# Ledger of designs, part 3: VHH binders against B3 domain-containing protein At5g26805

Target 1, 156 residues: B3 domain-containing protein At5g26805, of Arabidopsis thaliana (Mouse-ear cress) (q3e922)
Amino acid sequence: MIKSLFYTFLQTKHQEESNNSRDPNYPLFPQEIEIRPIAYFPWEIIKTLTTDEIISKFQLPMEKIRDTMLRHASEEDIYRTKFMSCETNILVKDLDTNTIHQGKLWKHPCENNFALRESWIEEFVKRRRLVVGMVVGMYWDFEACMFCFSVLDGRQ
Below, E stands for the ipSAE of ESMFold2; O stands for the ipSAE of OpenDDE; V2 stands for 0.75 times the mean of E and O plus 0.25 times the DockQ between their complexes.

## First folded at step 1 (VHH)

Design b7 (framework vhh_sonelokimab_d1; at its last look DockQ between E and O 0.02; V2 from the best seeds 0.00; counts 0 for: pae E 15.2 > 2, placed apart)
Fold by OpenDDE, look of step 2:
Structure b7 (fold): chain B 156 residues (1-156), chain A 122 residues (1-122)
Amino acid sequence: as target 1 above (156 residues)
Amino acid sequence: DVQLVESGGGLVQPGGSLRLSCAASGRTFSDYAVGWFRQAPGKEREFIGAISSSGSTIYYAVSEKGRFTISRDNSKNTLYLQMNSLRPEDTAVYYCARGLSYDWPTEYMDVWGQGTLVTVSS
């Protein structure tokens, strides 16, 4: 049986009544639960951290980026030279610590994938003491226009 | 501030071998991927290969596979490039750089060495 933090994504009555319901810094109150099987919804990305991710970059699937952050970008634009060599600033909210971090999204010039680079090592791997084998989740918050991150399994 | 210093360049005959070193200052060498580039006269700077922070992952340019070997010693803050079966077309200034993972554009690298000249000639 796996213990994980469960986040409710349904709007609470308090949120509904609040004028600031879309505040990206609205505090989330995770609940530790034991679930079988583990329900990962609404996590869009679920990954077991590899050695490469611990020492280099966090790989983001192309289709997930296209369907979220770049949902309004044309296919032609995504594969143009400007995206092949440019870094894009993104925000990542760590749900476990309720902190927001700025990251660099990098497009691989020869492959159809993205990666969170540089800030991934300092602000997540080191800060959160991530190790190989941990399971992490990410999803795009369309309202806040940022990724949300959490350690789903192997949390220290 | 981190500095990179290349060494080991020189004159070598075709078919010869040469080993380049890149010494990094500071205490953060093991936290970053590092890589090798070269620039021949009249040509653009080109990627040779890179190695991850721990050394567990190594990337090579397709054109350079087989003759060149990249390695690192984190205890010595040093990056290496072993070059075998050298050819006249390998004549170039060789640079080490920090922050590279795979096929990173040269303009986006954050730390560069001064370069070391390798001349392959009979």
Scores: ipSAE 0.005, ipTM 0.237, lowest interface PAE 12.3, mean pLDDT 79
Fold by ESMFold2-Fast, scan of step 1:
Structure b7 (fold): chain B 156 residues (1-156), chain A 122 residues (1-122)
Amino acid sequence: as target 1 above (156 residues)
Amino acid sequence: DVQLVESGGGLVQPGGSLRLSCAASGRTFSDYAVGWFRQAPGKEREFIGAISSSGSTIYYAVSEKGRFTISRDNSKNTLYLQMNSLRPEDTAVYYCARGLSYDWPTEYMDVWGQGTLVTVSS
């Protein structure tokens, strides 16, 4: 059934549950499913992971970086990241595990691309055992001043 | 200390095949992921692929997938790169390297070999 597949795809994992047991009072997913486009959710960046994301970097669109996180960065941090290829510290919350991780934002010296490099590999790919073909999402939380991450589609 | 030494480079005609070896000395490299890179004159170093310490997980750069095969023999402390259907644009110095990650193959390396030249020309 397409509705059950859609529901599974939208599920955010909650890994704080101890002993691989469900809470008896944990809200179960609704029996009635309303099918909505993925763009209905708060995701500003949606990627199907390729080999490049698994072994190298998570690229971020320049327009998303300018419109979100750079508003909270200092002029010096913007200058160093944009012109000197220095990494800028940012926070990324893993919504699936309810943990916050330090990311390092990098800009390619000759391209108009930003990325998370080694910090993405260590804090997300290795920690979460991410694989090619998984769909992941990110959005900027203006109140918390950090990115929020979730696996949108991908069995673990 | 670990030292890596590449061998097997040389001149080959377009469409040909070549197998490169990387021998580790000093201590066993069986605890680390290892990989292959290449660098053509005037170009940046390019990642080819990497293999986990056990050999069970291998990742290839998209452009090389299908033509190149990475394998390792931990009993011989040796990493291999099998290259098939070679093209003139494959001409480069090929490097083996030891990963920062002991388990997970990535582009990020801390120990490098000296390189071996592969020339693809008619």
Scores: ipSAE 0.142, ipTM 0.562, lowest interface PAE 5.0, mean pLDDT 76
Fold by ESMFold2, look of step 2:
Structure b7 (fold): chain B 156 residues (1-156), chain A 122 residues (1-122)
Amino acid sequence: as target 1 above (156 residues)
Amino acid sequence: DVQLVESGGGLVQPGGSLRLSCAASGRTFSDYAVGWFRQAPGKEREFIGAISSSGSTIYYAVSEKGRFTISRDNSKNTLYLQMNSLRPEDTAVYYCARGLSYDWPTEYMDVWGQGTLVTVSS
């Protein structure tokens, strides 16, 4: 189980910042510092979004599915998935918006990749305004039986 | 060997309320996440919400906007859906379903109830 570190702060401005005294709208009072708990999530899948993810589908190589959703599956069950098709509704929780979305997990027989299709574009790419170069993370929540998703880096 | 049976559906006027129940038979209900779905005529099944095996975490679809409340009672193997402020667009067959923990490539929700009809009309 690989944990990923995520850390956020709000910045506080001081009254005596250089050059800010010449801006009549600049706040001269200390800003309230908001202390947020640091939450650590085990990011089992970390992916930099490509053009294909923005236009069509979110690809999930078999290796990544094996390490997450199927981590406890027998080797026999994993071997059988290679030769079978998959069109299965799954749940994906967006941790940034605290919302749950349906996705269609798809695999063609004898392909070594799964993909989230259909609702991926509407429920994530368009809704979250995802663009090429952003880094996203996912992990599988075995208690809730769903993937959990977050945007880790908005790098463009 | 597990079965899910929904109950509590019926005819209700707009603005009314209904409470649906889903009784589970068989072993291991408390080991699984369970959820509510609905299907209006001519449409695909739509996710409403889900609750973790312990009941400590509850997920709702954005579209319900807080009108519905999900709960479970593991001692009675029962899942509940309280629906308030019902609208005509809530007319659908409502299903409960149990999540799959390890069997693949079976549908993610591997056990479904037969459904209970909710009709919201004047």
Scores: ipSAE 0.000, ipTM 0.143, lowest interface PAE 15.2, mean pLDDT 70
ESMFold2 (binder alone), look of step 2: mean pLDDT 78; pTM 0.804

Design b8 (framework vhh_7qbe_3)
Fold by ESMFold2-Fast, scan of step 1:
Structure b8 (fold): chain B 156 residues (1-156), chain A 118 residues (1-118)
Amino acid sequence: as target 1 above (156 residues)
Amino acid sequence: QLQLVESGGGLVQAGGSLRLSCTASGFTYAMGWFRQGPGKEREFVASISWSGGSTYYADSVKGRFTISRDNAKNTLYLQMNSLKSEDTAVYYCVADSRPYLWDAQDYWGKGTRVTVSS
């Protein structure tokens, strides 16, 4: 399977407005490095759940989708997600229960963000009985080609 | 508004070669080629980074097609060798542009037709 690189280094209008960062592939030396304490390794996404995550959706940062799923996605998945605006299937492993669950990745039509919607509610919120104030983490497993999920703190 | 104009398509016999070109009306960042054959959805063919240092190819064209670019001319190329009947398709140029990526839109050309006869 051949993959396209242009989805992993292109910035959206929102990203450039919020971060004021340069194009990562422009011939300038990269200076800003995100360093996380070992307490947050391996977690790329750490979120304290709000009402929106419990009732509606789990938003995924656009950069994480570009750097992980889209980078390792098939040409068909990239085409469908970017150019046909279709949902795409992703897998999410629940590390706490050692089970794998199917997610449907949704892209907002007017915003530069992605989310897991009903699949997140059914497979994680309801199954794990998640509530507001819990802290959860996710990271991409490059070998398994799936996200990994865990509850990091069951309460505030 | 970025405009992309493809050229170089035509009729060629199996085993032959064609060179496709795509000229952009302005600066482009990443560029690539997609194609759509009769009765099929559009499929990825090849892509190239801004610097030309990274290229990616669909398995069906590896070893036969070569993507390249000339940034001074705002032009993308696809060298197609050892053409097969299954390469028959409309070939589309796609590009992203700085600073016009603000709208999170890719730009597509209208396509150029390639027909491979046996």
Scores: ipSAE 0.000, ipTM 0.120, lowest interface PAE 14.2, mean pLDDT 72

Design b9 (framework vhh_5j56_2; at its last look DockQ between E and O 0.05; V2 from the best seeds 0.00; counts 0 for: pae E 10.5 > 2, unsure alone 56.9 < 65, placed apart)
Fold by ESMFold2-Fast, scan of step 1:
Structure b9 (fold): chain B 156 residues (1-156), chain A 124 residues (1-124)
Amino acid sequence: as target 1 above (156 residues)
Amino acid sequence: QVQLVESGGGLVQPGGSLRLSCVASGFTFDYWSSYAIGWFRQAPGKEREGLSSISGSEGGSTSYSDSVKGRFTISRDNAKNTVYLQMNSLKPEDTAVYYCAADLYPYGSTEDYWGQGTQVTVSS
């Protein structure tokens, strides 16, 4: 048996909109029992900054970068970055300052994660005076085809 | 299960040539349109570096690092399920263990598959 009432109370506003439940003549009922946690949105990556993020690099999960780059970047650029350790240009919007910055995606051949290296240090760490202990968030904006960044907790 | 096996390494004199082979098993090039294979090398005491890549899409995009561009050529033979690295005008600084790696996502793991490596020594 479908427990639609309980499922409906757990559904986020975004999920309701995504389901396109604007049928004026008929109620929309869930077809199966589904209990979903309410996720913290929109942050796909949340990091407490360590020394490595302050002096070296910001790591990005390979699966997310591959999925986003395959949609928006050329196959040649993806594989040059992945296999040749060449840097590929991406944009990163700082939501706190409403400014757009050049990022450069890089990957070590023996590591699974992509990273932003010197571009992250210059355009974000130095510009925003980021320090160890700050919490930052990042997500991909599919419409704008860029990353979005914010400082979530500025405490050291 | 997916495996990559490199072969064709050995001792060669400066200016010589070698052809490396990377034989894939556990997947077939003919039917997989979403893959890429790269060649890498690592010399003692140095970082592993990428040299060349070829994509599995029709027409296959190829890429080369500046250190090998014009000297090395990557190719594939789908019928033999093999990727080759033709190495010409070899220099002592090309001495390294050479590796192939495959990216098979989404049909395979999100992690790359690596071969065990083959030694190339360029010395008189």
Scores: ipSAE 0.377, ipTM 0.698, lowest interface PAE 2.4, mean pLDDT 78
Fold by OpenDDE, look of step 2:
Structure b9 (fold): chain B 156 residues (1-156), chain A 124 residues (1-124)
Amino acid sequence: as target 1 above (156 residues)
Amino acid sequence: QVQLVESGGGLVQPGGSLRLSCVASGFTFDYWSSYAIGWFRQAPGKEREGLSSISGSEGGSTSYSDSVKGRFTISRDNAKNTVYLQMNSLKPEDTAVYYCAADLYPYGSTEDYWGQGTQVTVSS
């Protein structure tokens, strides 16, 4: 945690009552505050699209899935998802076009990642004319229980 | 370095049983509360599939795929740092190389660890 010194310019009621004159030299007492780093960008996943992603499937790192859509899942559910080669239905909101798409999330049995299949090619690559080298972002909306998608760089 | 070593594979007749072992080294089961060990298999010409998993929690939460549920049982021996897969009522379709894997996330490595595999052949 980053600690910072905050100077309060507001006089306490006691100080206002004791000093009839706005003394420009009133000593400011620094208070130590803990600053929580505010993630400037909501994007949990930022990726440059590869050839494989353009022709096949969009890859999602395991740790990102665990920290987002599986964040509140039971340990059993997490391990089932990882070790049982199961597919999960998910929703993806395209923020650029304000559309919602259904997809399937699949855990690769040999790699430490998930893949968005079926809807990825038709509803994203083709529909949005995605090409290699474009930068895309995704984050999990905990309230809506869906991923949010946007093209961050390379918009034609 | 974390290592997994499978053993117990072999040739068995349909309806027979085998018990596979996965011995872990490089970490101890008592030091890791948030880990899981899983069994996978890969048949010729098919993709690798997950069969069963056991968590490092007290009591060991277990999971099974539909293909092996009711026939296979996963268990753990902390003292031996070993996970077992008891396979009963084996079928020819169970013929494959069987692998164990360890997930040590989030307190350990973000990478999964895999064994070298053990061959299981079910044939009359």
Scores: ipSAE 0.059, ipTM 0.503, lowest interface PAE 3.4, mean pLDDT 83
Fold by ESMFold2, look of step 2:
Structure b9 (fold): chain B 156 residues (1-156), chain A 124 residues (1-124)
Amino acid sequence: as target 1 above (156 residues)
Amino acid sequence: QVQLVESGGGLVQPGGSLRLSCVASGFTFDYWSSYAIGWFRQAPGKEREGLSSISGSEGGSTSYSDSVKGRFTISRDNAKNTVYLQMNSLKPEDTAVYYCAADLYPYGSTEDYWGQGTQVTVSS
């Protein structure tokens, strides 16, 4: 017999839009937290933390930032975020602790990726005791103009 | 404090070559440092364009944009704290101000570093 399931994952926004529950490792609905209907299904970014994220910065591919924070942005706002100073001040709400943290979304000049810098290590990795292998999720809240963060699968 | 200073720009004929230098102060290059240094350019009325980068880890990985791949070469000399951009087969479209920029993301620092730029003009 082969072990087919390692961890459960909440639906990403892509999975919600596709209505495809046939994907491998897709959790069956309903899956826990039957009391909170909306907050657990909007995850647009799901990452398993790596060593670089534990020691340095939280990396985000350009496509993920474009599909979330910049989804409705003008070309000038995209230019400002991507090319000028390569920095944008943002807020990240930790949904697990209901706290808001500040950070700087930085784009490396020659790479198609972004990183959350400055407070990431202190306000998330150290504060939440994040380790390699934990799965975190993020989505962009357009009304609040911030990312929302949660630990989706942690070693306990 | 970290500073980047570009030099080596100037006027050159189409098909010619130039070598730009970016001298860094306030830190030393290292193969194991988590950093990247890159070259950018901006022509009047155009968006700033990333051209090339070189990292300090795992042998100094390099990358190039499609517009310069095969014509430009990035390199570094750690003893001189300098990154170079060798530009060959220059075209009038390469006319721009060229900038050096660095991501030094060391423990406790998240500052961006940009030079003042050096003008490159390609014309007959």
Scores: ipSAE 0.000, ipTM 0.197, lowest interface PAE 10.5, mean pLDDT 70
ESMFold2 (binder alone), look of step 2: mean pLDDT 76; pTM 0.778

Design c1 (framework vhh_sonelokimab_d1)
Fold by ESMFold2-Fast, scan of step 1:
Structure c1 (fold): chain B 156 residues (1-156), chain A 122 residues (1-122)
Amino acid sequence: as target 1 above (156 residues)
Amino acid sequence: DVQLVESGGGLVQPGGSLRLSCAASGRTFSSYAVGWFRQAPGKEREFIGAISGSGGYTYYAVSEKGRFTISRDNSKNTLYLQMNSLRPEDTAVYYCAARDYSGWYYTESDYWGQGTLVTVSS
């Protein structure tokens, strides 16, 4: 273990912890009780689809991005994607169809939020014929380095 | 466990280019964030840059932006360092290092290669 490497990677971990304490979208203590009747795990993001998800975007809070695809990234990596590039290519696997789809992860210029916009509408809403009231889940697959998606509850 | 083996070092003239490779063993290479470091004679080991497991995020030390490019091919379990416009002060032993994503919030597991020598001289 080299001190310069140890310092660099340990500093990244400490900066992630510091970001968590400063980020209003990532509270240090639970602020509300959440009941997950469909699944408590592995779903990191569970949404009941509204009109916004059907016609506009699938929003991902900064805390979920930091806890998943940016978990091992340095603070400088985060700032590089945040201020030097407004969109990043990502992959999303549809577990229901066993297919992989390319997404564009958009960063809001003035907010601590990310979203899948046109790629979500084209590759998931239209392809899967998703409608308001459906419950969907996403989680990050650390082995495959992609998001995994499933419809957890369809409206009938 | 992952083992790393660097290759591609050698003698190159000033202004030349060189590509280093780092071959990793194991099926879960994409779960590792990987990076390049170098150590010149009589100097401390210095960070060059790193790339996330998916390749979606890269970070470079300020001094290396523009001349060096890091990339990876997860299908070949290989990390690359493309070096352009080489200078005599780039002479060093170059090392690759890997970190397991699962170690982020726990005890960290860092793996190092043996290094490959790059000499820049006429």
Scores: ipSAE 0.000, ipTM 0.088, lowest interface PAE 18.5, mean pLDDT 69

Design c10 (framework vhh_7sr4_2)
Fold by ESMFold2-Fast, scan of step 1:
Structure c10 (fold): chain B 156 residues (1-156), chain A 119 residues (1-119)
Amino acid sequence: as target 1 above (156 residues)
Amino acid sequence: EVKLVESGGGLVQPGGSLRLSCAASGFTFSSYWMGWYRQTPGKQRDLVADIGTAGDTKYGDSVKGRFTISRDNTKNTVYLQMNSLKPEDTAVYYCARYSDYLGRTFDYWGQGTQVTVSS
């Protein structure tokens, strides 16, 4: 039940903090040696950036959200997300810079997709100077409860 | 600046009623899920009721049928109507703004208002 889920979440301060702020206790990559995954793994989302990603939003289909953030959520909670306009705080770690950024994940009512909008533009597009044609990847870190991001191809 | 201010708490006899109000400011109230939580000394906060942007409601099992949550988007206020109050309803009641639809995260909490049910 959703009420049981709410009570469980309230008893775990880490879950509350994971959506609203960076957790300083999250594992950090070695500063002198940066080891990244092979490009074809573990990436759950690979996008070639278009104009829409540069000026507007980074879309995450419901299936990707279900397979990542909501993997262990109840069917009732997943169903609840389909009909609500909502904004959820998430963390995104930039593996290339070893920095953690707050994102706001937005959902349109009655559409089965999510998007990172203003926070994606400010924290990733502008900060990393991303351009059309670059290839980027994301995956969900179940232990840290955050997305991990890297530029895979298309650097100048 | 986001601000939540609770009011309406007090002392009431068992079987009585109280209406709590939470006045919100500093954000687009109609875009957020809002909730009421309560806490007794030495215990975790627990869900009393929450209300979504479209008026969808959820209630804690102990208050179903007795309490009603509502919102007025023109006044930026969320309400909790408490009927058939019991001594075990004695707690500090907190208004909360949700940052997500699963109740995982809370951006802001009010300062709380004391409700005491005693004869």
Scores: ipSAE 0.000, ipTM 0.143, lowest interface PAE 13.8, mean pLDDT 74

Design c11 (framework vhh_ozoralizumab_d1)
Fold by ESMFold2-Fast, scan of step 1:
Structure c11 (fold): chain B 156 residues (1-156), chain A 119 residues (1-119)
Amino acid sequence: as target 1 above (156 residues)
Amino acid sequence: EVQLVESGGGLVQPGGSLRLSCAASGFTFSNYAMYWVRQAPGKGLEWVSEISWNSGSIKYPDSVKGRFTISRDNAKNTLYLQMNSLRPEDTAVYYCATYERGYSLFDYRGQGTLVTVSS
C-alpha cells in the first residue's frame, strides 16, 4: 500500500506579495497539497464503466452529493432538485484535458441517487471516446466548487 | 494553453547521473512554483521535489534528499532536475508539474520522460 504524501503548497509570486500587504482583509488561500496513488484518494466515486454509463447515465450516490454540492446549494435549488426531479447546473473539470464542462445533475424521483445524463454522454463519453471497462474517478473540489473527473486506467 | 514538455530521460547504470529538463509555455512561468513527480511501474504518483517561484524554497523527500537537485531558469522558462547516485528504485516516468488555485492538484502536468536504472 502506498501512503499519500501531504505538504504545504508553495505560494505564487502574487500570493507571496499579497501576503506582505498592509490590507488586513486580504484573503488567505489554502496551501495544502497531496500526492496520491491514482486508485484511492481523492476519489470519492470510482467506477468501472458499464454499458449503462456509456449509453445512458453516470450515477452519483446521494450521500456524496449531500455532503458536497448540496451543503452549499440554496434551499430552493435543493427542493427543486430532490422533489421536482428538476436538473441542477454543475461544473465538471476533466483533469486529463484541463477543460471545464457544464453538466446537469438529475435526481431520481423514487431512488436515493443523482445522475448526469445527456450532458455526461455529450461532454465526456463522446468527447473522450470512453468505452466499457475503463476505470474513472470523480471527486468534489471544495475550493473550485466543482466536480473533478479523471480516467484512472488508461492515462497516457 | 499551458504546456509542459519533459526531456532528458534514458537508460543509465546504477550510480550514474541524468539531468531532466522541462520546457514551460502558455503561462507566466516565473510566477509559479514548480514540481517534479514520478510514477514507477505499477505504483502511484510520488513527489520528488519542489521549488518556489524565486528558488527561495526548495524541498525533497528523504528518498532522494542529497542525491537530487531541483533548479530553474526563469529567463528560459525551464525547470531542471539533476539526478545523481541513481538506484534501480528510481526507475519511473518523471513529470514536470505546477498547480493553480481553484483547480485540482497538478492540473498542469506534461507527458513525462522515462528514466530506467538498470544493471
Scores: ipSAE 0.044, ipTM 0.544, lowest interface PAE 7.3, mean pLDDT 72

Design c2 (framework vhh_7sr4_2)
Fold by ESMFold2-Fast, scan of step 1:
Structure c2 (fold): chain B 156 residues (1-156), chain A 121 residues (1-121)
Amino acid sequence: as target 1 above (156 residues)
Amino acid sequence: EVKLVESGGGLVQPGGSLRLSCAASGFTFSSYAMGWYRQTPGKQRDLVADIYSGGSTKYGDSVKGRFTISRDNTKNTVYLQMNSLKPEDTAVYYCARGSWYDYVRGSFDYWGQGTQVTVSS
C-alpha cells in the first residue's frame, strides 16, 4: 500500500496542473467541516533580508508553514513532512509586479524549516535586485494555494 | 488507520460502462478532496478525475464528457462513472486522498490498492 509521501513524477504533474488552472472555486483541503472566516492579507512571514537570503535561501519556519499550508493538516500528515526530503513545487505571486513565479520548497528531514533556494535567488533576489536590509513579507492565499510576496520596506 | 478500498473494475466491451467505487475509512471523509488516477502498462499514472470537498470537479482531457466523478459523504465513498469505454481506457484505477501539504504539491498522501479495468472484445 504505497502512500504518496515523497515527490513523484505523477505528483509533480498534478501539482503543475492544479497551480496553472487558477480555479476560483479551489477549496482548501483537508478542510474542517465548517467554513470559518480567514483573515486576508496578513503577513505571516516577515523577514529583514540577510546575506543568507541574498546568496542562498529563503527559509520558511515550520511554525509558519503549519499555520498556512498545513493549517488543516492532520497531526499524522504533519509527522510525514519529517520524511519529505525532496523538492516540492509551489507558486509565489509577486504582488509588486503582479507576476507569478515557480518556486521549489525543500525540507531536510533533520530540520524544522522549509526553504526556497535557487528559484528564490533567480526569480526574486536577482529579478527584483533585493539587497541586505530590505524587509519582505509573504502570506498564504488559501483560495489560490500559493504564497504572495511584497517588499515592505526597501525604497531607500 | 486510513484505508481506501476500490471496487467495480472488470472486463467490459468497447462502448460499455462501469462504475468504480472507493470506500474510505479512518478519517473525516467530508473534509478531504478525493481523486481517481489510472496507470497503463509502461506509463506513469495520469489524472482521471478530482472531486474537492466543496463538490467542484476536474477531469483529465481524455475522459471529459465520458466519465463522471461524484461523492457520497454519508457513505464515505467516491465514485467514478465510466461511459463509452475505449480500449485505451484499459488501466489499473487508483483512488487517492488529498492532503494539505500534498495538495500544494498537487499530490495525494494515501492510495488504494487499485482496481483493474480492461476494455476489449
Scores: ipSAE 0.000, ipTM 0.115, lowest interface PAE 12.6, mean pLDDT 72

Design c3 (framework vhh_ozoralizumab_d1)
Fold by ESMFold2-Fast, scan of step 1:
Structure c3 (fold): chain B 156 residues (1-156), chain A 121 residues (1-121)
Amino acid sequence: as target 1 above (156 residues)
Amino acid sequence: EVQLVESGGGLVQPGGSLRLSCAASGFTFSSYAMYWVRQAPGKGLEWVSEISSSGSTIKYPDSVKGRFTISRDNAKNTLYLQMNSLRPEDTAVYYCAAEWRYGSYDLPDYRGQGTLVTVSS
């Protein structure tokens, strides 16, 4: 619901990395018990782009789809998604350019993985001229029912 | 070798009934949760029913609730789906699937080749 204030609370790369660094004693689980304000720690998916993301696809493991798009979904919707056999239209907002793009969410037939394929290459990689080594983030906007994307670290 | 073999599909008129069977071999059937999933012509996969390893937990989507009944016989390594009050929209290939970690978001561990159900007059 609160999208216009997002940039005011956007973390720097250093703040984002320190909050998402692995801690051997820190439990990793969906924030179902303790809900944190989305404005402080919005990134549910943080990825350093590799060659595969630049020439092929942006892969999303089933666990990440569960923790984002399906976090509060019904049991029926979870099973519908688990057995998905065709591409589904989703929206992805580029927060850096303030533009909305259509994505095609693909489910691997034999693996526990989802991906954005050609739509990711055309609408994000080519449009934003993304290169290997860039760090990007995504989170799910429950109000708008879409993913939100930003480049967290450009290039060096 | 693990096998799941569905049977019982066929042509039936609207309002009719069919019983599907899934014969399991090559794994400890009684330790796995079982599923029925279907795919209608030109459409995606749809979850039809699930049953826990003991049979204590059974679930259905609203589209089949009250019309379909899932059951299992662990002594015979067989899963069943009793389908009553069949509708044209129930026309699909029906698959059985087995999952060791019940309720996971992952793909099932094993699945069958499917059996075709056609509801037409």
Scores: ipSAE 0.006, ipTM 0.292, lowest interface PAE 9.4, mean pLDDT 77

